VH-VL binders against Putative bifunctional riboflavin kinase/FMN adenylyltransferase (ribF). Designs and how they scored, part 6

Target 1, 179 residues: Putative bifunctional riboflavin kinase/FMN adenylyltransferase (ribF), of Geobacillus thermodenitrificans (a4it50)
Amino acid sequence: MKVHEANQGLTLPGSVVAIGAFDGVHQGHQAVLRQAVERSRQLGVESVAYTIDPPPRCRFQGSRMLTTLQEKLDRFAVLGLNHAVVAHFDERYAARRVDAFIRELTALNPREVIVGQDFRFGRNREGDVALLRRHFPVRIVQTVCCADGQRISSTRIRELIERGEWEQSTVLLGWPLSS
Short names: E, the ipSAE of ESMFold2; O, the ipSAE of OpenDDE; V2, 0.75 times the mean of E and O plus 0.25 times the DockQ between their complexes.

## First folded at step 1 (VH-VL)

Design t8 (framework fv_traxivitug)
Fold by ESMFold2-Fast, scan of step 1:
Structure t8 (fold): chain C 179 residues (1-179), chain A 122 residues (1-122), chain B 107 residues (1-107)
Amino acid sequence: as target 1 above (179 residues)
Amino acid sequence: QVQLVESGGTLVQPGGSLRLSCAASGFTFSSYWMTWVRQAPGKGLEWVANIKQDGSEKYYVDSVRGRFTISRDNAKNSLFLQMNSLRPEDTAVYFCARDYYGSGSYYPFDYWGQGTLVTVSS
Amino acid sequence: QSVLTQPPSVSVAPGKTARITCGGDNIGSKSVHWYQQKPGQAPILVVYDDSDRPSGIPERFSGSNSGNTATLTISRVEAGDEADYYCQVWDSSSDVVFGGGTKVTVL
């Protein structure tokens, strides 16, 4: 797996791109990322994980990150992604125009863009999925739920860790937190 | 590498018709809007028309609307401009360029072909 | 429709700075792109989104855009910069506007 900065201009002849913050790369994220790998193989193109770092909630809300950037990248590699594109979230990113984001994605020549049901580009962006659909074919991956019917989320995992429920948190993550 | 190659330019009489072609290579053609820009001899650049990735949306400068038709064949990586009812004022080098726009003044034309000359004269 | 006005020509000595203006009503609210065209050649993109450069374009090319005027600045001008320069905006989703062009002569 090759790693690129979003603003450095990765260009591909074709791709399938998974987009998200992917904090923790939990089982819900893995469903999105695995689908990108499978679809890329079906279409004969490269797979790309486009990730935002730090996650927007951590940038604005001061929440704990579940993974370092390097841990996140290592997990993308294990899942079979060919490329990772990292977009750094800061004050400039929060204020940047949507056209810069779309231009970066367009250079990847996506045959398909894959996102989770709750995908949002940034705060107060309505119809982020609808925005992507104006430019690319988009596939939405359904939310992954545990046995009690509750959705798997980074927030839920952080709460389990704070309560010392590390075994439950590792089941939802699918990875050891310390490695 | 990205390449755009225009062809079809020639001398035509006023009122005549002509079809221009642009052959694209080195990128996923079906993922980009495409545009035609023209330049009259000794004059500046003038946008003519653009077309969405799947051909579902087409836009034209007022002076050619109803006379010119932009189209594309994604299976053949080709862009076309059908020009009808040609006028002397349509005499220009016609450039094919790669484009992408959604809202506002957004995307540059980042790659251009070398152009093909259309002369409308008796 | 919107009109973009450029000076028809600018003369500059080698090593000095050339400034090409692009005037338009409220142009500072739009993204301005700049193209360089040498005789008999296709245009090439030199500055986009007001101030960004494509890979391969020297850092001496820069841009700015505010109010009613956008400016392309070429510092430490070289003989090879002699060309016509065009500004361009999207007036709407259905209308692309180019400036009239500025011939830069390096003497």
Scores: ipSAE 0.000, ipTM 0.452, lowest interface PAE 16.9, mean pLDDT 80

Design t9 (framework fv_traxivitug)
Fold by ESMFold2-Fast, scan of step 1:
Structure t9 (fold): chain C 179 residues (1-179), chain A 122 residues (1-122), chain B 107 residues (1-107)
Amino acid sequence: as target 1 above (179 residues)
Amino acid sequence: QVQLVESGGTLVQPGGSLRLSCAASGFTFSSYWMTWVRQAPGKGLEWVANIKQDGSEKYYVDSVRGRFTISRDNAKNSLFLQMNSLRPEDTAVYFCARAPFYDILTGYFDYWGQGTLVTVSS
Amino acid sequence: QSVLTQPPSVSVAPGKTARITCGGDNIGSKSVHWYQQKPGQAPILVVYDDSDRPSGIPERFSGSNSGNTATLTISRVEAGDEADYYCQVWDSSSDVVFGGGTKVTVL
């Protein structure tokens, strides 16, 4: 897997791009990322994970990160992604315009953009799929649930860790817990 | 304490040029988008131009595009607005303001200077 | 080109609640910010991201945003709240748009 900084000019003749914060690369994220890998193989193009790091919630709301950037990248590589594009989330990225984001994605020539049902953009996390669909074909990966029928999310995993429910949090992550 | 101080406003003839400056202090200037907002006498606020932290992106309201140039010098904590081909309609108080954004779909101006008056008249 | 519509004036008695509306197509999907401006002074930010307050702004100031209308609410109004108020959005097409402003008179 090759790692690139956002805005560094990665251009591809075709791709399948998975977009998300991917904190923890939990089983819900893995469904999105595996779909991108499988679709890229079907279409004969390269797979890309476009990730924002640190996750916006962790940067500005003080939430605990489930993975370091390097752990996240290692997990993308294990899942078979060809490229990772890292958008470093700081005040510089937060002040970036939507059209700059779309321009970066356009350079990748996406045949399909893949997002999870939890994917949201901006403060309210709404309208992101509609925005992306103006520019690209978008596939939404359906919600991944655990054995008790509840949705898998980074927030739920953080809650389990805070409660000392280490075994259950490890099951939802699908990886050993980072310290 | 965050402070923004504009300077350079004066009376200019139509067709003339003027450069406005904004001196910033009390924060890491290079970490923020900066903006110019103007207000004609007795009128409301009108956005003029935005500049990204490193100066790589610049955006303008249609009425000034091609005539005004926004720039910054991060080493000197200074923001500039070069105004060319001035028109009577450009008469306004020009405010410098700081823009902290928390994600790519939100943007507000948390600190403003006191403004500098530009009068375009013969 | 997005247009934000504010009433030009709102009158309110001391101790009562003032509500200033900002109308825009699908404005509930955008982040709305509010500024207070007193005569001869620079604007100050009073509400950002629909409902958050900057440090130092009294709890009497609050905001909401839904559908086609955002609202700035000033409860227990004081004489010092008399000012012009502007709503603002940052359009995804790169334009910054201000409402026309509302003069709040405390009588």
Scores: ipSAE 0.005, ipTM 0.485, lowest interface PAE 11.5, mean pLDDT 80

Design x1 (framework fv_axatilimab)
Fold by ESMFold2-Fast, scan of step 1:
Structure x1 (fold): chain C 179 residues (1-179), chain A 121 residues (1-121), chain B 107 residues (1-107)
Amino acid sequence: as target 1 above (179 residues)
Amino acid sequence: EVTLKESGPALVKPTQTLTLTCTFSGFSLSTSGVGVGWIRQPPGKALEWLANIYWDDDKYYNPSLKNRLTISKDTSKNQVVLTMTNMDPVDTATYYCAHRYYDSSGYFDYWGQGTMVTVSS
Amino acid sequence: DIQMTQSPSSLSASVGDRVTITCLASQGISNYLAWYQQKPGKAPKLLIYAASSLQSGVPSRFSGSGSGTDYTLTISSLQPEDFATYYCQQYNSYPLTFGGGTKVEIK
């Protein structure tokens, strides 16, 4: 897997791009990322994980990150991604208009953009799946639920870790806990 | 624990240059994403942002004062220095330094106690 | 520059009162707004960031709300230690700008 900064201008003749913060690369994220890998094989193009680091919630609310950036990248590689594009969440990124994000994605020439059901982007999360569909074919991956029927999320995993429920958090994460 | 303390002259004459030093502990400006800003407050008036400096030496200045301000850091001493030229009585204020992060640079989570600077002949 | 207008400039209140302070931005700031408390002779203290997120160690009686250009700080039951001046600040764009302040005084 090759790692790129979002501002380095990665250009591809075709790709399948999975987009998300991917904090922890939990089972829900793995569904999105595995779909991108599988679709890229079917279409004969490169797979890309476009990730925001640190996750916006961790930046603004001071929440614990479930993985370091390096651990996140290692997990993308294990899942079979060809490329990772890292967008550093800073004040410049937070102030970015929706159109700047669309321009970055356009350079990757996406044959399909794959997102989870809760996907938002751009300033104040103004961008959504409908806006992305104006520019690219978009596939929404269905939410992954645990054995009790509840959705798997980074927020739920952080809550379990905070409560000392390490066994449950490890099950939902699908990886050993990182520090 | 994050602490910051401002130091500099209490009295400055008109046209002179003001130099203020912020000395801090509990964080390092070698740490990615860390920054320090300067804010001032004239007696009985509102807060006014002056300048920010970050771990990578990236600098931002209030445009209304940009031609008078210089911000610098000495990472090994845990210090940030603000220099302001051509002081005028209207620059009389309490000057604060404060901690922030680059990607959360809009809010200041820890502040120094402030140092009062009076500009008078 | 983004102008931040606070209202009221001052208010008088009693312990136990509900206090609301408003902050109006001259253009949309996408919830990149912080609230600070300042007591006489002291440095400002961060209360709320990202419009509604409570800073660690700040009592739950403080809350922030709003979106776009319109933001509010609420103190649900005023305590003696809450008599202070409050400032909003936008961090959507440089230059960073503060409101004019709201002084909360003892009735």
Scores: ipSAE 0.000, ipTM 0.466, lowest interface PAE 15.1, mean pLDDT 80

Design x10 (framework fv_axatilimab; at its last look DockQ between E and O 0.07; V2 from the best seeds 0.00; counts 0 for: pae E 8.7 > 2, placed apart)
Fold by OpenDDE, look of step 2:
Structure x10 (fold): chain C 179 residues (1-179), chain A 124 residues (1-124), chain B 107 residues (1-107)
Amino acid sequence: as target 1 above (179 residues)
Amino acid sequence: EVTLKESGPALVKPTQTLTLTCTFSGFSLSTSGVGVGWIRQPPGKALEWLANIYWDDDKYYNPSLKNRLTISKDTSKNQVVLTMTNMDPVDTATYYCAHSEDYYGSGSYPFDYWGQGTMVTVSS
Amino acid sequence: DIQMTQSPSSLSASVGDRVTITCLASQGISNYLAWYQQKPGKAPKLLIYAASSLQSGVPSRFSGSGSGTDYTLTISSLQPEDFATYYCQQYNSYPLTFGGGTKVEIK
């Protein structure tokens, strides 16, 4: 897998792009990423994981980060992604306009963009899936739920870890717990 | 070919308002990602950014001069205008306008095309 | 505001020399760094963008490197036309800010 820094002029002749913070690369994230890989293969293009690091909650709210960037990238590679684009999430990036993000994605020539249900982007989170769909074919991956019917989320995994529920957190992650 | 040219008075009196016009060709401020900025340079000194304006009329100002600066555009005329109030001899400088375009989605880009600059002297 | 500290302010070199100019940002600018060349009586010319990307038409003897807060412009073999003043500029965030400049003079 090739790793790229965001906003550095990466261009591709075609791609399938999965977008998200992907903190923990948990089962819900894996569903998005695996679909990107599968679709890229079907379309004969390369798969891209566009990720934001650190996660917004970690950057601005001090939440525990579930996965280091390196761990995240390693897991992307395991899932078969051809490219990872890493955006350094700070005040500058948070203030980036939606048009800027659209331009960056355009350079990847996405045949399909895959996101989660609650995907937002751009300054003040003004960009949503509806806006994204005006520019690209967008696929929303259905929420992955755990055995109890609740959505698998980074937030829930953090809570489990904080409670010492190691087995449950590992199941939701789909990976061994990071040290 | 991209070209920019600054125009305005060469001499301004203290406390007066400076109005500079940037006339450009080879690009349009109706194009997404396109911006125009003003940069000045006092004789023998470093460059100082003043203001930027973009295709969507988004504007940015140097905070140290923000209360004195106004930037505007006329897309139909391919012009950008900068006004600076309450001029002082310390504002004596060569003023440049320059093209900036977000080619890669970064939200900003360096100035890749410049006007030749116009010298403005503030003196009583 | 992000301050850009450029060093040295001036240097003397000969044709064929390797020249290195440094720019230090007061905070991380994530490679949103450009280098300009300015000759007397002329407007600045963009040389490098994104810290290490060579602007079209710029000779390959120019190169940029660095990350975080520390960035470097290198001229591998100085040519007669390279005697000029060089500026770094960050465009990570507003306000945009320039370094103090480095004048490269003939020894």
Scores: ipSAE 0.207, ipTM 0.743, lowest interface PAE 2.2, mean pLDDT 92
Fold by ESMFold2-Fast, scan of step 1:
Structure x10 (fold): chain C 179 residues (1-179), chain A 124 residues (1-124), chain B 107 residues (1-107)
Amino acid sequence: as target 1 above (179 residues)
Amino acid sequence: EVTLKESGPALVKPTQTLTLTCTFSGFSLSTSGVGVGWIRQPPGKALEWLANIYWDDDKYYNPSLKNRLTISKDTSKNQVVLTMTNMDPVDTATYYCAHSEDYYGSGSYPFDYWGQGTMVTVSS
Amino acid sequence: DIQMTQSPSSLSASVGDRVTITCLASQGISNYLAWYQQKPGKAPKLLIYAASSLQSGVPSRFSGSGSGTDYTLTISSLQPEDFATYYCQQYNSYPLTFGGGTKVEIK
């Protein structure tokens, strides 16, 4: 897998791009990322994980990351992604307009953009799946739920880890717990 | 149109527990990135942040309040509830709830829509 | 915790004046700073976020500037409706903290 920073200007002749913060690369994220890999193979183009690092909440709210950036990248590689694009979340990124994000994605020449159901982007959440769909073909991956029917999320996994619920957190994460 | 409104008792006795409810419209706490915070303002003094809750039930508290705070939500009712234990006269203030956001692409966003505030007086 | 020191605590001004309010953070906050306007008996209103971005619907006479630890709110030509108390707030880290406020009064 080849790793790029968003500001390096990666351009591709065609791609399938999965977008998310992907903190922990839990089972819900894996559904999005596996779909990107499979679709890229079907279309004969490169697969790309576009990730925001650190996840917005970890940057601004002091929440601990489930994975370091390197651990996240290693998990993308295990899942079969060809490229990772890392967008560093800082004050410039927080103030970005939705159109700047769309221009950045356009350089990757996406034949399909893959996101989870709850995806939002841009300043003041001006962008959503409907707006993104005006610019790219978008595939929405269904929410992955655990056996009790609850949505799998990074926040829920962090809470389980804080409570010492290691076995449950490992099941939702789908990886050995990082130390 | 986003609106928020605080409700609760106007008078609380020292040592009692305060319960405040924020009822809102124009947004949902089931929407990714959406959150609600509580801020208070004693008469003639500055604003003080108390707690935030987000769509995924993530919670943040002001550590200076010595674990007196609990924030919870009822997404189906469009309500956020704040409880504060062991009330003291210094807790006399106008209490506000406000909309906030934290999502992909723009991170944390400051309080852009506020309720009108509810005055809580703590006295015997 | 990040302490926000706002100055002056009050000022007197006339309609048409240029008004400047300063906010100093006890550590770097990377432009995660908001400015609010509060009129007597009313809730605060967001004016500026990310240190310099104007909130939708806010008049262009309001502007924010600064970086690191030192931030400024400017009202280029004070209007009658601008007499209010102004607060800065950092949202770089929890706990969120506000400045002490600046009351802009009629001269």
Scores: ipSAE 0.013, ipTM 0.556, lowest interface PAE 8.3, mean pLDDT 82
Fold by ESMFold2, look of step 2:
Structure x10 (fold): chain C 179 residues (1-179), chain A 124 residues (1-124), chain B 107 residues (1-107)
Amino acid sequence: as target 1 above (179 residues)
Amino acid sequence: EVTLKESGPALVKPTQTLTLTCTFSGFSLSTSGVGVGWIRQPPGKALEWLANIYWDDDKYYNPSLKNRLTISKDTSKNQVVLTMTNMDPVDTATYYCAHSEDYYGSGSYPFDYWGQGTMVTVSS
Amino acid sequence: DIQMTQSPSSLSASVGDRVTITCLASQGISNYLAWYQQKPGKAPKLLIYAASSLQSGVPSRFSGSGSGTDYTLTISSLQPEDFATYYCQQYNSYPLTFGGGTKVEIK
């Protein structure tokens, strides 16, 4: 898998791009990423994980991210992604305009962009996915729930870890936990 | 067309529990990145943040209020509820709820839409 | 907790004046700073986010600047509707904290 920084101008003749913060690469994230790999093979193009590191709210939670960046990238590679594009979250990224984000994606020449059901980007409240669809073909992957019907999320997993619920957190994550 | 409206009692006696409801429209707490916060303002004084809740049920509280606060949401009713225990006359204030978001790809925004506020007086 | 010290607490100015309001954070806040305008009996209105980004619909005479711990709101040419109280607020760390406010009055 090749790893790139978002602002380095990667250009592809075609791609399928999965977008997310993917902290922990939990089972909900894996559904999105596997769809990107599957679709890229069907379309004869390369798969890309476009990821933000660290996730925007992690600055409030200190150093207890579910994975290091390298662990996240290793998990992408296990899932079969061809490329990872890492966007470093900072003040510039926080202040960026939606059209800059769209131009970055356009350079990847995406045949499809794959996002989770709850995906939002930019400040435009109307048509978050619909705005993205105006520029690219977008496939939505449905929210993955555990056996009790609760949504799998990085926040839920962090809460379980904080409370010492290690077995439950490992089930939702789908990978071993770091000590 | 984002709107928020606070509701609850205008008068509360000391030691009672205050329950405030924020009813909103033009957004959903099922949408990734969306949050609602509570802020209060005592008469003639500065704004004070109380609590935030986000779409994924992540919650943050002002620690100066010593766990007196509980925030919850009912996504199907477009409501957020704040409770504050052991009310005291110093808690007399206008209470606001406000919209916040962490836009994916653009980062966080502070409170961009506010309710009109509701005045809560704590007295015997 | 990050304490926000806002100065001055009040000022008097004439229409057309250039007005500056300062907000000092007790530690660096990495430009996670907002400015709000509040008129009597009304809720605050967001003017500036990310220290220098103008909220949609806010007149261009408002601007924000600064970095680290020192931040400034500037009104380049004061208008009659700008007489209000202004608050800064950091959102770098919880708890979220506001400055004490600056009341801008007609001279």
Scores: ipSAE 0.012, ipTM 0.598, lowest interface PAE 8.7, mean pLDDT 82
ESMFold2 (binder alone), look of step 2: mean pLDDT 92; pTM 0.946

Design x11 (framework fv_axatilimab)
Fold by ESMFold2-Fast, scan of step 1:
Structure x11 (fold): chain C 179 residues (1-179), chain A 119 residues (1-119), chain B 107 residues (1-107)
Amino acid sequence: as target 1 above (179 residues)
Amino acid sequence: EVTLKESGPALVKPTQTLTLTCTFSGFSLTTYGMGVGWIRQPPGKALEWLANIYWDDDKYYNPSLKNRLTISKDTSKNQVVLTMTNMDPVDTATYYCARIGPYDYFDYWGQGTMVTVSS
Amino acid sequence: DIQMTQSPSSLSASVGDRVTITCLASQGISNYLAWYQQKPGKAPKLLIYAASSLQSGVPSRFSGSGSGTDYTLTISSLQPEDFATYYCQQYYSYPYTFGGGTKVEIK
């Protein structure tokens, strides 16, 4: 897996791009990322994880990240991504830099862009998906729920860790916690 | 309640530098997503965007005027300052500052300050 | 840069009239469009954002519509206080650009 800064201008002849904050790379994120890998294999192009770092929620709320950037990149590599593109949130706030965001994605020549159902890139959820659909074929991956029917989210995982519920947080995360 | 007010000289001579200050209340530029922009309007003409500054000190300038504009903020004073060099009579206009909310449109505007450029 | 073209430049209307003002963008702006009202000697006031969302405190007679490159501001029943100049503005990409304005005058 090769790692790039979004502002360095990665250009590819074709790709499948998964976009998200991917804090923790939990099972919900893995569904998005695995679809990108599988789809890229089917199309004969390279897979790309386009990640926002730090996650918007962590940046302005000061909440703890579930993974460091390096841990997140390592997990992308384990999942089989060919490339990671890192967009720093203050540089990539979509409301202010919509044209830069679209330009960076266009350079990747996406055959398909894959996002989670709750995708937001600095704007309202609906507007962000509509914006992507103007430029690229977009696949939306449905929200992943655990066995009790509740959504898997970074917030829920942080709450479990805060309470010392390590076993349950490991189940939702899908990775061993660093001891 | 959100308020903004522009201040600066009413008269500027050609070739001089204009400095305008926007003083605001009811919000902070330390708050995520917040920004302040400057817009001008020559007498009887349309609005023209000049520059934006955001909570994280990110700055944007109108490319037609980029070489002449500098925008800065002092979050402790709730102020944003715009500097424009090499003033010309065609720069005669009312200058406005306005708040940029979380979704990037201008939701509250100052009253405007008239700047006349003449010898 | 994205060019914003407003039409008409001016119009004359009577109280109670339905008024429509159009705004054309030189490229798609995905509803990142605001409408402002400016009365003589006053600062602009936000009326509508995201092409169709009414700003809090703005009378319901104002509405916005459109998509892609074509947007419209409608005043369903013109009131005396509505005589003003109206501007559209895109915030889809930098530089931010405004339309040339539409002056709504009393007939």
Scores: ipSAE 0.006, ipTM 0.485, lowest interface PAE 12.6, mean pLDDT 81

Design x2 (from x1 with heavy chain H99R R100I Y101D S104E S105W, light chain N92D L96Y; framework fv_axatilimab)
Fold by ESMFold2-Fast, scan of step 1:
Structure x2 (fold): chain C 179 residues (1-179), chain A 121 residues (1-121), chain B 107 residues (1-107)
Amino acid sequence: as target 1 above (179 residues)
Amino acid sequence: EVTLKESGPALVKPTQTLTLTCTFSGFSLSTSGVGVGWIRQPPGKALEWLANIYWDDDKYYNPSLKNRLTISKDTSKNQVVLTMTNMDPVDTATYYCARIDYDEWGYFDYWGQGTMVTVSS
Amino acid sequence: DIQMTQSPSSLSASVGDRVTITCLASQGISNYLAWYQQKPGKAPKLLIYAASSLQSGVPSRFSGSGSGTDYTLTISSLQPEDFATYYCQQYDSYPYTFGGGTKVEIK
């Protein structure tokens, strides 16, 4: 897996791009990322994880991140992504416009963009699935639920960690905890 | 076990201010990505959204009622309070509080039982 | 404001029937749509979020579909406990708006 900064301008002749914050790379994120890998193999193009780091919530609202950036990248590599594009969410990134985001994605020449059902880009929800569909073919991956039927989300995992429910949080993340 | 319960007066006179309290358990508004909203339903009519508050104290109000509404939270007490000024008979409704899962931008996953508020002289 | 129009306002059905309820948004809402069930005298209960994701504990006979402005709730085989009023809600933008409701009555 090759890692790129979003501002460095990765250009590809064709790709399948999964987009998200991917905090924790939990089982719900894995569904999105695995579909990107499988679809890229079917189409004979490169797979790309486009990720925002830190997740917008963590930057502006003081939420705890579930993974460091390096842990997130390691998990993308394990899942079989060819490329990771990292968009750093700081003062400069927060000021960037939606058109810059679309331009960066266009350079990747996506044959398909893959997102989770509740994808949003930007702090004030200035980018969403409808915007992406205007520019690219978009595939939406269904929400993943655990054995009890409840949705797997970064928020739920943070709640479990805050309560000291480490075994449950590990199950939802789908990655072993390391000391 | 997530539970929410509304409390407040059952009868309010016209022009008075209504204060409703939502007391909850099974989650905390100190947890990132969680919010609480208020929704009302006049007898025999549709649901109407009133206001949301989130863990970071971010607040949203229905513009048609914004000048009358205030939402606040007391995280240490697990409470969210809604005040509504200048009550009118048309504000007679069942008032609900509900938990928001903001990771998915704000649908209501658990609801309180509702409290009926009648506005009459 | 985004207007949510539900059709029909009411319908009569029998146990075992396939029931479909439609929700139309006045503009694209990118699948940020939830469906709620409300029984008389009770609080609404979440059935579906993100247009098609089934909430934990909700029977598989309930399903949601749609995109853009057009969304549908389907009950594949109506059961006695399903006679209720159903509401859609968009959460794409503030203010949040609900549909007018669809009352599913016994035939």
Scores: ipSAE 0.006, ipTM 0.520, lowest interface PAE 10.9, mean pLDDT 81

